# Ledger of designs, part 20: VHH binders against DUF1769 family protein (duc2)

Target 1, 222 residues: DUF1769 family protein (duc2), of Schizosaccharomyces pombe (q9uua7)
Amino acid sequence: MKCFLICGSKKEPISINGTPNVVKSKYFEGDVKVRLRDYETPDEEYFEQSNDTCSIMIRGRFLPTESTLTADDILFGNQFEKPLRDVLPMGSNLLMKGLQYVDPSIEFDLYCDQPWAFSPFFATMTKMQVSDALLPMEYFEDHSSRRSQMQQQVIRQESSIDPNKYILADFCNPFFNPSTLSISIPYTKMSFSIKNYYNGQPLRYFCKTRDGNVIFAVEFDL
Key: E = the ipSAE of ESMFold2; O = the ipSAE of OpenDDE; V2 = 0.75 times the mean of E and O plus 0.25 times the DockQ between their complexes.

## First folded at step 21 (VHH; framework vhh_7uia_1)

Design k1 (from e1 with G55R S56G; at its last look DockQ between E and O 0.63; V2 from the best seeds 0.00; counts 0 for: pae E 3.8 > 2)
Fold by OpenDDE, look of step 21:
Structure k1 (fold): chain B 222 residues (1-222), chain A 120 residues (1-120)
Amino acid sequence: as target 1 above (222 residues)
Amino acid sequence: QLQLVETGGGLVKPGGSLRLSCVVSGFTFSDYYMHWVRQAPGKELEWVSYIKSSRGYTYYEDSVKGRFTISTDNAKNTLYLQMSSLKPEDTAVYYCARTGRDFWSGFDSWGQGTQVTVSS
């Protein structure tokens, strides 16, 4: 299994559980770190404090644009290059339930030519912190109301992104393992492989603007 | 009513030590993440260290690990930064700050800063 960071036309390898990769784009500057529990050179410090199995951690700042970006303008999720409908619907219920459970704010179309599933960035992140300075990846405070608030589009639209502030975000969960392409059903001992549902194409997590500009992507190749 | 007041800065030779203090009033700092940050001339604000005293959490920037120690005295409502083995690159205005409880607040309160100059 290989992992890559895609920024514009640049594609570079990510060392899982290793040092962060730098992100430089028109919209964002910072770095991304990918962690997997069941992988070589484990990050024991991270996972001893969490039951999560995978993590995409993002830190940096959104850059100034011609128009002020709001929390509603940034999306995070998946998009595929090829249809999945030929391998659906036998697994569609499982996938949909999994997606919705992990992220109640998620919207998706799995039957189109380029299937996608996206949520507002500021809603879907499991943990987030805003600061006036770049924070260590070990720093998170509990903002219990953030996710609930960010589920409301009106609130997102009213929340301007300050380009002078830095964010630290962690997209993590204990249910999905990109390395094995398996989903664990919450509160059960059941797990399902979704490997065959990807039809041999890579799994990409995109951070993008709502109007379709890709900020960066994390790619997992089996 | 919230106040953070830094003291303890000054001129010191390389290899020297300083102890910064931040007296907090208007809130219980033990309930907050308290930070030391610094800004050198012409450089961006740089995070140095933080403490969550109620949980015993402490972290340091890599450049100061082993040299700086963050601590608190709850009775005095005071945050400390013990700096040792100081280097010229440590020269900056040092601020104590807290992270707000609001998601968007960032460092919602901090002091006026104290100048630390490390020079031979």
Scores: ipSAE 0.338, ipTM 0.697, lowest interface PAE 1.5, mean pLDDT 90
Fold by ESMFold2, look of step 21:
Structure k1 (fold): chain B 222 residues (1-222), chain A 120 residues (1-120)
Amino acid sequence: as target 1 above (222 residues)
Amino acid sequence: QLQLVETGGGLVKPGGSLRLSCVVSGFTFSDYYMHWVRQAPGKELEWVSYIKSSRGYTYYEDSVKGRFTISTDNAKNTLYLQMSSLKPEDTAVYYCARTGRDFWSGFDSWGQGTQVTVSS
């Protein structure tokens, strides 16, 4: 497996479980670190404390823009260039309902010619902290009501992004296992290997503005 | 009513030791991430260490690992930073702080700071 950070015109390999990759763009400056539990030398300090199989950890600050952005203006999710409808597993409607249970603010269309699934960045991150100083990219717990509050669009629209604050965000879940290339379906004991259905299309997580400007992307090429 | 008060700073020689204390009042701190943060003259604020005593989590920035130890006495609502093998680059005002429960606040409570000066 190959992992890449895409930022502007630059595409840089990510050292999974290794040193963070720098993000420098018009919208954001900081670092990204990708962890996989069952890959080469895992980050034992992190995974001793976490039950998740993967982590995309994002640290830094959003930069000033001509018009002030809100928490509703930053999206995180997947965009596909080729259809997925012929490779989706048996029980796909249960998978979609499971996605909405895990992330109630997710929006998606997985059956169109260019499938997509996006959620507000500040809602979809499993854990997030705001700080007045740059925090270490290590395991942390989120003790705030951020996730429940950011599920509400009106709250997101009222929450202006402060470029003087640093964030530490961790996107993780127990359902996708990149080491075995499998997905567990929530509310069932079902899982399936995506290797049998892989169509040569990389899995990409985009961070973008609602108006369509890509801030960065993390690509897993299976 | 909410207070964080740092003590224990001073002038020490390189290689010396100090123990900083932060006595808190007005809240029970074991459910908060409690931090030591420092600011050297003319420099930006630098995170040093944190503890969440209810979970036993402690973390240190790389340059202080093995030299500094963060701890608490929950019965006395007191946070400590034991510093050893001090270097001139550790010279700074040291603050104790807590992470707020309001997500957007960052550190919502600070002490007045205590000066640590390491010089020969």
Scores: ipSAE 0.231, ipTM 0.623, lowest interface PAE 3.8, mean pLDDT 83
ESMFold2 (binder alone), look of step 21: mean pLDDT 80; pTM 0.811

Design k2 (from i1 with S105E; at its last look DockQ between E and O 0.87; V2 from the best seeds 0.56)
Fold by ESMFold2, look of step 21:
Formats: C-alpha cells, sequence, structure tokens
Structure k2 (fold): chain B 222 residues (1-222), chain A 120 residues (1-120)
C-alpha cells in the first residue's frame, strides 16, 4: 500500500507512521500525518494510548479569506472518479445508513457517476483541539462537546473560524480498516473485506471548502 | 479561585539548569492537559511541553526533548519544568497554561509568566 498527500498540483508520498507532511494552500497551512497500527514500524507511543487502528491527523490553521469561513464551510470525506454502483459490497445501503446515525451530518450519493460522501470537518473529526500555539502531532483526548455541537448546522454557521488559532484534529474512522482492507458494520461484530471490490480507484479523503475548492487530499493506493 | 503562579525563572549561563514551578489552585489539574509555553521577544507563542498526569501523557517540543522534563506533584498542586543544558534560544517568558474544555477557547487559564534569560 502507498499513501500520498495531494495539495494543489503537487502529490508527494506520505511515510505511514513517519514524519508529518507539510500542507500549504490558500485556505490552510499545517501538517498531515497518517498512522496505521499494524504497518511496518508502528508509532508505539500513539498506539499504546489509542485503541484506534488508523489515524489521519491534521494540524495547523485556516488562513484569512475574503469572506470569513465558518465551521459549516469546511468539508471532509470521500470522492470517487468512477461509478461504484456495480462494485459496491452487499449491504452498502445499510453501511451508509449506519454511518449516518454515527455522523448525522454526513451527506452522500453513492449511485451517481462520481460517488461521494462528505461531512463538515469540525463535526466528523473524531478528536479536535483548538490552541494558541502549534501543538505536537501526538495522541490526545477530546473532552469538549465540539462533536455534538457541530452536528447542528445553525451552530456551525455561527462558528467563525479564527485564523489566529491553531487546530489539532484526529480522524479515526472506526468502520474502515486499511490494514485488513475491511469495513465494519456499526453496532455489530460483522465486517467484510473490500479487497475484491477495489475497482482500480485510489481511496481519497478530501478536505475542501463547501463551494468546491480542494484544500488537500490524502490518498491510499490499495 | 482559579490561579496559576509561575516561579523559578532567572538569569543563567549557557549549559545551566533551572526548575520552573507552577502552583495551581481552584481545580484538580491532573485531569487537564497542562502546558508550558514560552514567548521570546518579538516572536510568536511557542509550545514547549504538556502533561496530563491522570493518563500519564507527556510530550515535548523537539528542540527541548532530552533537556527539559515536565512533571507534577499532585499533593502540592504543582506543575514543574526541569530545564537542563540551557541555550540562549531558550530565553523567553515561560507560562503555564490549562487546555480549556470550551472548544473554541484554546488555553482558558494562564499564569503571569516567569522570565528565563540564558546568556554569557
Amino acid sequence: as target 1 above (222 residues)
Amino acid sequence: QLQLVETGGGLVKPGGSLRLSCVVSGFTFSDYYMHWVRQAPGKELEWVSYIKSSRGYTYYEDSVKGRFTISTDNAKNTLYLQMSSLKPEDTAVYYCARQGRDFWEGFDSWGQGTQVTVSS
């Protein structure tokens, strides 16, 4: 497996469990780090404290824009280039409905010609901190009510992003395990492999503005 | 009353040592991320180290790793930063701070700071 950071016209490899990659764009400056629990030299300090199998950790700040961005203006999720309708695993509707109950702000269209699934960045991140200084990209806990509050669109629209504050975010999708190429169904012990359903498309997680400007993407080429 | 009070700063030669103390009151600090941060003249605020002692989490900025040690004495409600092998670039006002639980606030409590000056 190969992992890449896409930012603007540049695509650079990510060292899984290694040093962070720099993001520099019109909307955001900072770092991205990808961790997998059972991949090569694991990040022992992180995984001794975490029960997650994977992590996309994002650190930095959103930059000033002509119109002030709110927490409703940043999306995180998946976009596919080719249709998935003929290769989706059995139970894909159940899986997506289960994900929607876990993340009520997720939106998707899996049966169009370019399938997608996105959620507000400030709602979908598993853990997030705001800080007055650039924090280390290490394990942390989130004791705030941020995730529950950011599920509400009116609260997101009222939450202006302060470009003088730094964020540290950790995305730990419990339903996909890249190490085993499997998806777990929420609230069950069931999982299924996607190895035979990978349709020659890389798996990409995009961070973008609501009006469509890509900030960066993390690509897994399976 | 919530208070954070730093002490232990001073003038020291390169290679020297200092121990900073932050005495806290008004909360049980072991369940919070407690930070040391510093600000040199004309520079942005720089994170140095943090501890969450109830979980055993400690982390350091790369430039101080191996030279600085963060610790606590929970019975005395005191946070420490043991600084060794000090360099001129460590010159700054050092603050202890508490990570807030109101999401957008960042650090919600600060000390007044203590000056550390490293010079020949």
Scores: ipSAE 0.483, ipTM 0.789, lowest interface PAE 2.0, mean pLDDT 84
Fold by OpenDDE, look of step 21:
Structure k2 (fold): chain B 222 residues (1-222), chain A 120 residues (1-120)
Amino acid sequence: as target 1 above (222 residues)
Amino acid sequence: QLQLVETGGGLVKPGGSLRLSCVVSGFTFSDYYMHWVRQAPGKELEWVSYIKSSRGYTYYEDSVKGRFTISTDNAKNTLYLQMSSLKPEDTAVYYCARQGRDFWEGFDSWGQGTQVTVSS
């Protein structure tokens, strides 16, 4: 498996459990680190603190734009280049349930020519901190009520993004493992492979504006 | 009612040592991520170290690893930064700050800062 960071026209390899990759875009400056529990050179320190199996950690700041962006204007999720509908009928319910369970704020269309599943960035991050300075990627605890607040669209729309603040966000969960393309059903010992659903195309996590401008993407290519 | 008061700054020669203190009042700092941050003239605020004393978590900026030590004395409600092998590039105003639990506030409590100057 290979992992890549896509920023504009640039595509560079990501060292899983390694050093962060720099993100430089019109909308964001910072870095991204990908962690996988079951991978070479494990990050034991991180995974000792949680039962998560995968993590995409993002830190940095959103840059000033001509118009002030709100928390509702940034999305994070998946988009595919090719249809999945030919392989979805038999397992679509399981996949959809999995997505919704992992992220209740997720919206998706898996039957279109370019299937997608996106949530507001600030709602879907499992952990998130705002700071006046860049915090280390080795930050493991979140005590904020962010998730509950950011699930409300009105609150997101009323929340202007301050370009002078830095964020540390962690998209992590114990249910989905990109390395194996499997979903574990919570509170059970059951695990299902979703590899066949991807029809050989890579899995990409996009951070983008609601208007469709890609900030960066993390690609998992098995 | 929340207060953070830094002390211990001063002028030192390269290779010297200083111990900064941050006396906290109005809350139990052991329940929070407490940070040391610094700002040099004309530069952005730079994170230096944090501690979560209740969990024993500590971490340091790469540039200060092995030279600085963050610690707490719960009985004294005091956060410490022991600095050794100081370098000119360590010159800055040093602040202790509390990581807020409110998402949008960032560091929600700051000290007034203490000047550290490392010069020959």
Scores: ipSAE 0.424, ipTM 0.748, lowest interface PAE 1.4, mean pLDDT 89
ESMFold2 (binder alone), look of step 21: mean pLDDT 82; pTM 0.838

Design k3 (from i1 with K52S; at its last look DockQ between E and O 0.07; V2 from the best seeds 0.00; counts 0 for: placed apart)
Fold by ESMFold2, look of step 21:
Structure k3 (fold): chain B 222 residues (1-222), chain A 120 residues (1-120)
Amino acid sequence: as target 1 above (222 residues)
Amino acid sequence: QLQLVETGGGLVKPGGSLRLSCVVSGFTFSDYYMHWVRQAPGKELEWVSYISSSRGYTYYEDSVKGRFTISTDNAKNTLYLQMSSLKPEDTAVYYCARQGRDFWSGFDSWGQGTQVTVSS
């Protein structure tokens, strides 16, 4: 498997479990680091403390814009270029219910010609911290009320993003295993493979503005 | 009333040592991540170290690894930073800070800072 950071016109490889990649864009400057459990030289300090199988960690700041951005203006999720409807498994409703249980703010359309699934960035990140200094891209816990607050659109729309603050965000879970291309169903011991359902199509996580401007993307070429 | 008070700064020669203390009051010390941060004149604020008292995990900025040690004494509500092998580039005001539970605030409580000067 190969992993890439896409930012503007540039596409560069990501060293999984390695050094972070720099993001520089109109909307955000910072770093992205991708971790996979049980992949090559593992990140033992991180995975000793975590039950998660993967991590996309994002550190940096959102930049000043002509109009002040709110927590509702930044989205994170997947966009597919080819239909998935002909290859979705019999249990696709169960997969979607599991995703909605994990991420109540997710919105999606998996049966259109270019399927998609997006959530507000500040709601969907598993863990986030705001800080007055650039924090290390290491394991951390989120003791804030952020996730419950950011699930509510009116609160997101009222939450201006302070460009003078740094963020550290971790998008991770124990349910998806990209090394085996499998998904574990929450609250059960069951899992299923997804490799037949991507059929050569890359898996991309986009960070974008609500009006469609891509800030960066992380691509897994499975 | 929430309060953080740093002490232990001073003038020290290169290669020397200092121990900074941060005495806290007004909150349960072991419930929060605590940080040391520093700011040299004309420079941006730089994170130095943090500790989670509940789990005992510690992390350090790369330039201080192996030279600085963060620790706590929960009975005294005190956070420490033991600094050794000090270099002139460690010269800064050092602050003790609490990681806030209000997401947007970042570090929600700070001390007044203590000056560390490393000079021949």
Scores: ipSAE 0.495, ipTM 0.792, lowest interface PAE 1.8, mean pLDDT 85
Fold by OpenDDE, look of step 21:
Structure k3 (fold): chain B 222 residues (1-222), chain A 120 residues (1-120)
Amino acid sequence: as target 1 above (222 residues)
Amino acid sequence: QLQLVETGGGLVKPGGSLRLSCVVSGFTFSDYYMHWVRQAPGKELEWVSYISSSRGYTYYEDSVKGRFTISTDNAKNTLYLQMSSLKPEDTAVYYCARQGRDFWSGFDSWGQGTQVTVSS
């Protein structure tokens, strides 16, 4: 399994559990670090403190734009280049329920030609800190209610992004393992492979503006 | 003068109930999000609940959902936390805290805290 960071036309490899990759875009400057529990050169320090199996940690700041962006204007999620409808089980809706369970703010269309699932960035991040300065890319606890607040669209729309502030965000969960392409069912010991559902295409996590401008993407290739 | 004062803590048996109060002065609830947070011995600060009185939004930590209720009385300038079905793991010092209505705003004011002990 290989991991890549996509910024504009640039595609560079990500060292899983390694040093962060730099993100430089019109909308954002910072770093991305990908961690996987069951991978070579494990990040023991991180995973000793977390039961998560996958982590995409993002730090940096959103840059000033001509128009003021709000928390509702930044999205994070997945988009596929090829349809999934031919491999998705009819009627089960298991994947959809799983997505909604993990992220109540998620919107998706998995049956179109280019399936997608996106949430507001600030609502979907599992943990987030804000600061006046760049924070270290280390394990952290989030003891705030920010995620809960950001689940409300009206709050997101009223929250202007401050380009003078930095964020440290962790998109992490114990349910999905990109390295094995498996999903664990919450609160059970059951897991299943979703390898065949991707129809041979890579898994990409996009950070983008609502109007469709890609800020960066993390790609997982088998 | 800006002030937050918690009361209502005490010793209670498992399954019991308590109502915490936080009397505030120097500001209006509608301008802020109000929070309850707690800190157990040897543990880190834990968010419990918050309310946006202006919008009527209430949110709870998963561990207290269905057991705790946050509310405000504007006439009394008081924030409440009604706790029911208390568990030993709810033992902590409980604080009320103020947050500006901004994503980037943190807790900018705290009370002195009130001790809640749940023990058989």
Scores: ipSAE 0.463, ipTM 0.746, lowest interface PAE 0.9, mean pLDDT 91
ESMFold2 (binder alone), look of step 21: mean pLDDT 82; pTM 0.832

Design k4 (from k1 with K52S; at its last look DockQ between E and O 0.04; V2 from the best seeds 0.00; counts 0 for: pae O 8.5 > 2, placed apart)
Fold by OpenDDE, look of step 21:
Structure k4 (fold): chain B 222 residues (1-222), chain A 120 residues (1-120)
Amino acid sequence: as target 1 above (222 residues)
Amino acid sequence: QLQLVETGGGLVKPGGSLRLSCVVSGFTFSDYYMHWVRQAPGKELEWVSYISSSRGYTYYEDSVKGRFTISTDNAKNTLYLQMSSLKPEDTAVYYCARTGRDFWSGFDSWGQGTQVTVSS
């Protein structure tokens, strides 16, 4: 498996469990680090403190724009270039159920020509810390209050993003492993591969504005 | 000294009503958003409602719209949550909390919580 960071027209490799990759975009400056539990050169320190199997850690700040961005204006999730409908089962879609379980704020259309699943960035991040300065990419405990608040659209719309603040965010969970493309069913010992559902296309996590401007993407290629 | 103290919780049958109170000290309501949040056993903290006294509006979680009413009495420094048509899924510890004007501040203070149990 290979991992890449996509910023604009640039595509550069990500060293999993390695040093962060720099993100430079119109909307964001910072860096991204990808961690996987079952991968070479494991980050034992990170995973000793968590049962998570996958982590995309993002740090930096959102840059000033012509108009003030709110928490509702930034999305994070997946988008595919090719349809999935031919390989997705009707009615009992494991993937959709998994997504909804992991992220209750997620919206998606998996049956269109370019399937997508996105949540508000500030809602979907598992952990987040805000500071006046850039924080180290260490694992910090987050207060659950942020996620609960950010699940509400009216709160997101009322929450302006301060470009003078830095964020450390961690998108992580123990249920999905992108290295194996498998979903673990919570509180069970069952794990299902979803490899065939991707129809040979890469898995991309996009950070984008609601109006469709891509800030950056993390790509997993099998 | 900042303090938030919730009261009014208890056991109620489905369809019943409860009124929660949160007495605050050490700050003024108008400077903050006041919130009710709840946490059911084994579940994550869930936002229920908030009021912006300075703006004069209220918001509710979809699951409680039409059933719950948030209000304040500034003279008594008290936040209220009137709950009606209670359901078993409303069972949780309810907390009074405050936030600043943006999400960067998060919940910076809340009470000890009051237990609400809806059961037949």
Scores: ipSAE 0.014, ipTM 0.265, lowest interface PAE 8.5, mean pLDDT 86
Fold by ESMFold2, look of step 21:
Structure k4 (fold): chain B 222 residues (1-222), chain A 120 residues (1-120)
Amino acid sequence: as target 1 above (222 residues)
Amino acid sequence: QLQLVETGGGLVKPGGSLRLSCVVSGFTFSDYYMHWVRQAPGKELEWVSYISSSRGYTYYEDSVKGRFTISTDNAKNTLYLQMSSLKPEDTAVYYCARTGRDFWSGFDSWGQGTQVTVSS
């Protein structure tokens, strides 16, 4: 599988489990690193501490802008170029309710011609920390109440992003493997493929502003 | 009362060694990530090292790896930074700091700092 960082007009390969890629945009400067468990080039130190299958780790700072950005102004999620309605499983109402149960802040339209699903960045990241110095892109734990607090829009709107602070964020999970488009079933050794919704288009994770400016994207292309 | 106090800085020749100490009170080490950070004249705050409160893992900034060692003594509630093979580029004020429990605070407690000067 191939992985790419898209930032502005540039599309650069990502070395999975390798050195981070630089992100430079109007809104953010920093680094992105992609990790996959059991990949050819291993990252043993990270995965010995974690039960996750994958990680998109983001480090850096948001830059000063004409209008101060808040935690409500940054979104992270997926956008597709082709419809998914022909490949989505039966029980679409249950799927929508399940997504909102897992991530109450998620917004989506999965049945239109260009499906999408986005959450506030500061709510959806599995782990995050804020720092006065640039931290290493290594395994860390998040003991804060950030996720629960950031589910509330009023709190996000009141939370101004300080361009003098650095963030370290990790979007990770123990079940989904983007290299095989499969989900592992909890408490069993079984997995199932979700390649049906793939429909010949790459899987892309976008980080963008609420008004539509893409900061960067991570693309998985099988 | 929450307090962090750094000691052990001073003037040293290139190639020399120093041991920095940070005595803390008012909190439990196991609940926090403890860091050493430094600020050289005219530069931004630079992270140097941390030790994981729960796992005992240590991490170092690339330029100090192999020369500096972070450690703790839980009985004395003290964080250490053993510095060896010092270079003029290591000249800075060194601070111990903890990662706060409030998400937005960044480092929520740190000391007054101790000056390290490496000069011929």
Scores: ipSAE 0.440, ipTM 0.766, lowest interface PAE 1.9, mean pLDDT 84
ESMFold2 (binder alone), look of step 21: mean pLDDT 79; pTM 0.808

## First folded at step 22 (VHH; framework vhh_7uia_1)

Design m1 (from e3 with T99Q; at its last look DockQ between E and O 0.87; V2 from the best seeds 0.00; counts 0 for: pae E 2.2 > 2)
Fold by OpenDDE, look of step 22:
Structure m1 (fold): chain B 222 residues (1-222), chain A 120 residues (1-120)
Amino acid sequence: as target 1 above (222 residues)
Amino acid sequence: QLQLVETGGGLVKPGGSLRLSCVVSGFTFSDYYMHWVRQAPGKELEWVSYIKSSGRYTYYEDSVKGRFTISTDNAKNTLYLQMSSLKPEDTAVYYCARQGRDFWSGFDSWGQGTQVTVSS
């Protein structure tokens, strides 16, 4: 399994559980670190504190734009280049329910030509912190009510992103393992493999603006 | 009212040591991430260290690892930064700051800062 950071036309390998990769884009400057629990060179410090199986940690700041960005303007999620509808089994409904359960703010269309699932960045991140200086990309706790608040679009629209502030975000999940492309159903012992349903497509996590500009992407290639 | 007051700064020679103190009032450490940050002339604010969970977890900027130690004394309501093997590049105003619980607040409380100058 390979992991890559995509920024514009540049595609760079990500060392899983390794040093962060630099993100430089028109909209964002910072770092991305990908962690997997059961991978070579384990990050014991992180996973000792977390029950998650995977983590995409993001730090940095959103850069000034012509118009002030709000929390509603940044999206995070997945998009595929090819349709999945022909290979999606009946169990796809369960997968969809699982996604909604994990992220109530998620919107998706899995049956279109380019299937997608996106949520507001500030809602879908499992943990986030805002700071006046760049924080370390280590395990942290989020004690705020951010996630619940950011589920409301009105609040997101009223929340301006300060380009002078830094963010530390952790997209971490105990249910989905990108390395195996399997989903564990919450509160059950059941798991669902989606490996055969991607039709050879890589799994990409996109951070993008609502108007469709890609800030960066993390690609998992089995 | 919330208040943070840094002390302990001064002029030291390279290789010297200083201990910074931050006395807080109006809240308790145990519920918050506490940070040390610094700003050198003409440079951006730089994160140095933070402590959480009453000292259970500490993190440091790479440039200060092994030289700086963050700690708390709950009885004195004081945050410390023990600095050793100081270098000229450590010259800055040092601030203690509280990580706010409100998401957008960031560091919601700061001290006035204390000057640390490392020079021959």
Scores: ipSAE 0.832, ipTM 0.921, lowest interface PAE 0.6, mean pLDDT 92
Fold by ESMFold2, look of step 22:
Structure m1 (fold): chain B 222 residues (1-222), chain A 120 residues (1-120)
Amino acid sequence: as target 1 above (222 residues)
Amino acid sequence: QLQLVETGGGLVKPGGSLRLSCVVSGFTFSDYYMHWVRQAPGKELEWVSYIKSSGRYTYYEDSVKGRFTISTDNAKNTLYLQMSSLKPEDTAVYYCARQGRDFWSGFDSWGQGTQVTVSS
């Protein structure tokens, strides 16, 4: 399996569990680091403190723009280039609508010609903190009310992004392994594959503006 | 009222040692991340080290690893930075800072800083 950072027209390999990759774009400057629990040399310091199977960690700052960006203007999620409707299992659309109950800000269309699912970046990140200095890309805890507050669109639209602040964000979970397209049940060794449901496409996580400008993408090629 | 007070700075020769102290009051700091940050004249603020105030997690920026040690004394509500093998590049005002619980604020409490000057 291969992992890549896509930024502008460049596509660069990501060293999983290794050195971060630099992101340099019109909208954001910083670093991205990908971790997988059981991949080659694991990041023991991170995974000893975490039950997560994977981590996409994003560090940096959003840059000044002609119009001030708000927390509602940055999206994170998946987009596919070819249809999934003929390969998705029965009940997939119902499952995604059920996901909106636990993540009200997620939006999706899995049955169009180019399927997609996106949430606001500031809502969907599992852990996130803002700081006045560039923080290390290491394990951290998030005790703020950020995630619950950012589920509300009005609050996101009122939350201007300060280009003089740095962010550290971690998109992580204990059950989904993007390198094998498998789901593991927490506190058990049971795993099952969902690879047939991607219609032979790589899994890409995009960070983009709401009006469609891609800032970067993390790609898992199986 | 919340207060952070740094002490222990001064002039030291290269290779020397200093211990910085940050005495905190106005909160119980066992559940907060506490940071040392520094700023040299004309430079951006640089993160140096942090510790969860319970003492369980410590991290250092690369240039100070092996030379600086962050620690706490929770009975005295005091954060320490033991600095050894000091270099002229370590010259800066050093601040003690608390990671805020309000997401957008970043560090929500700062001391006034203590000057560390490393010169022959």
Scores: ipSAE 0.433, ipTM 0.761, lowest interface PAE 2.2, mean pLDDT 85
ESMFold2 (binder alone), look of step 22: mean pLDDT 80; pTM 0.820

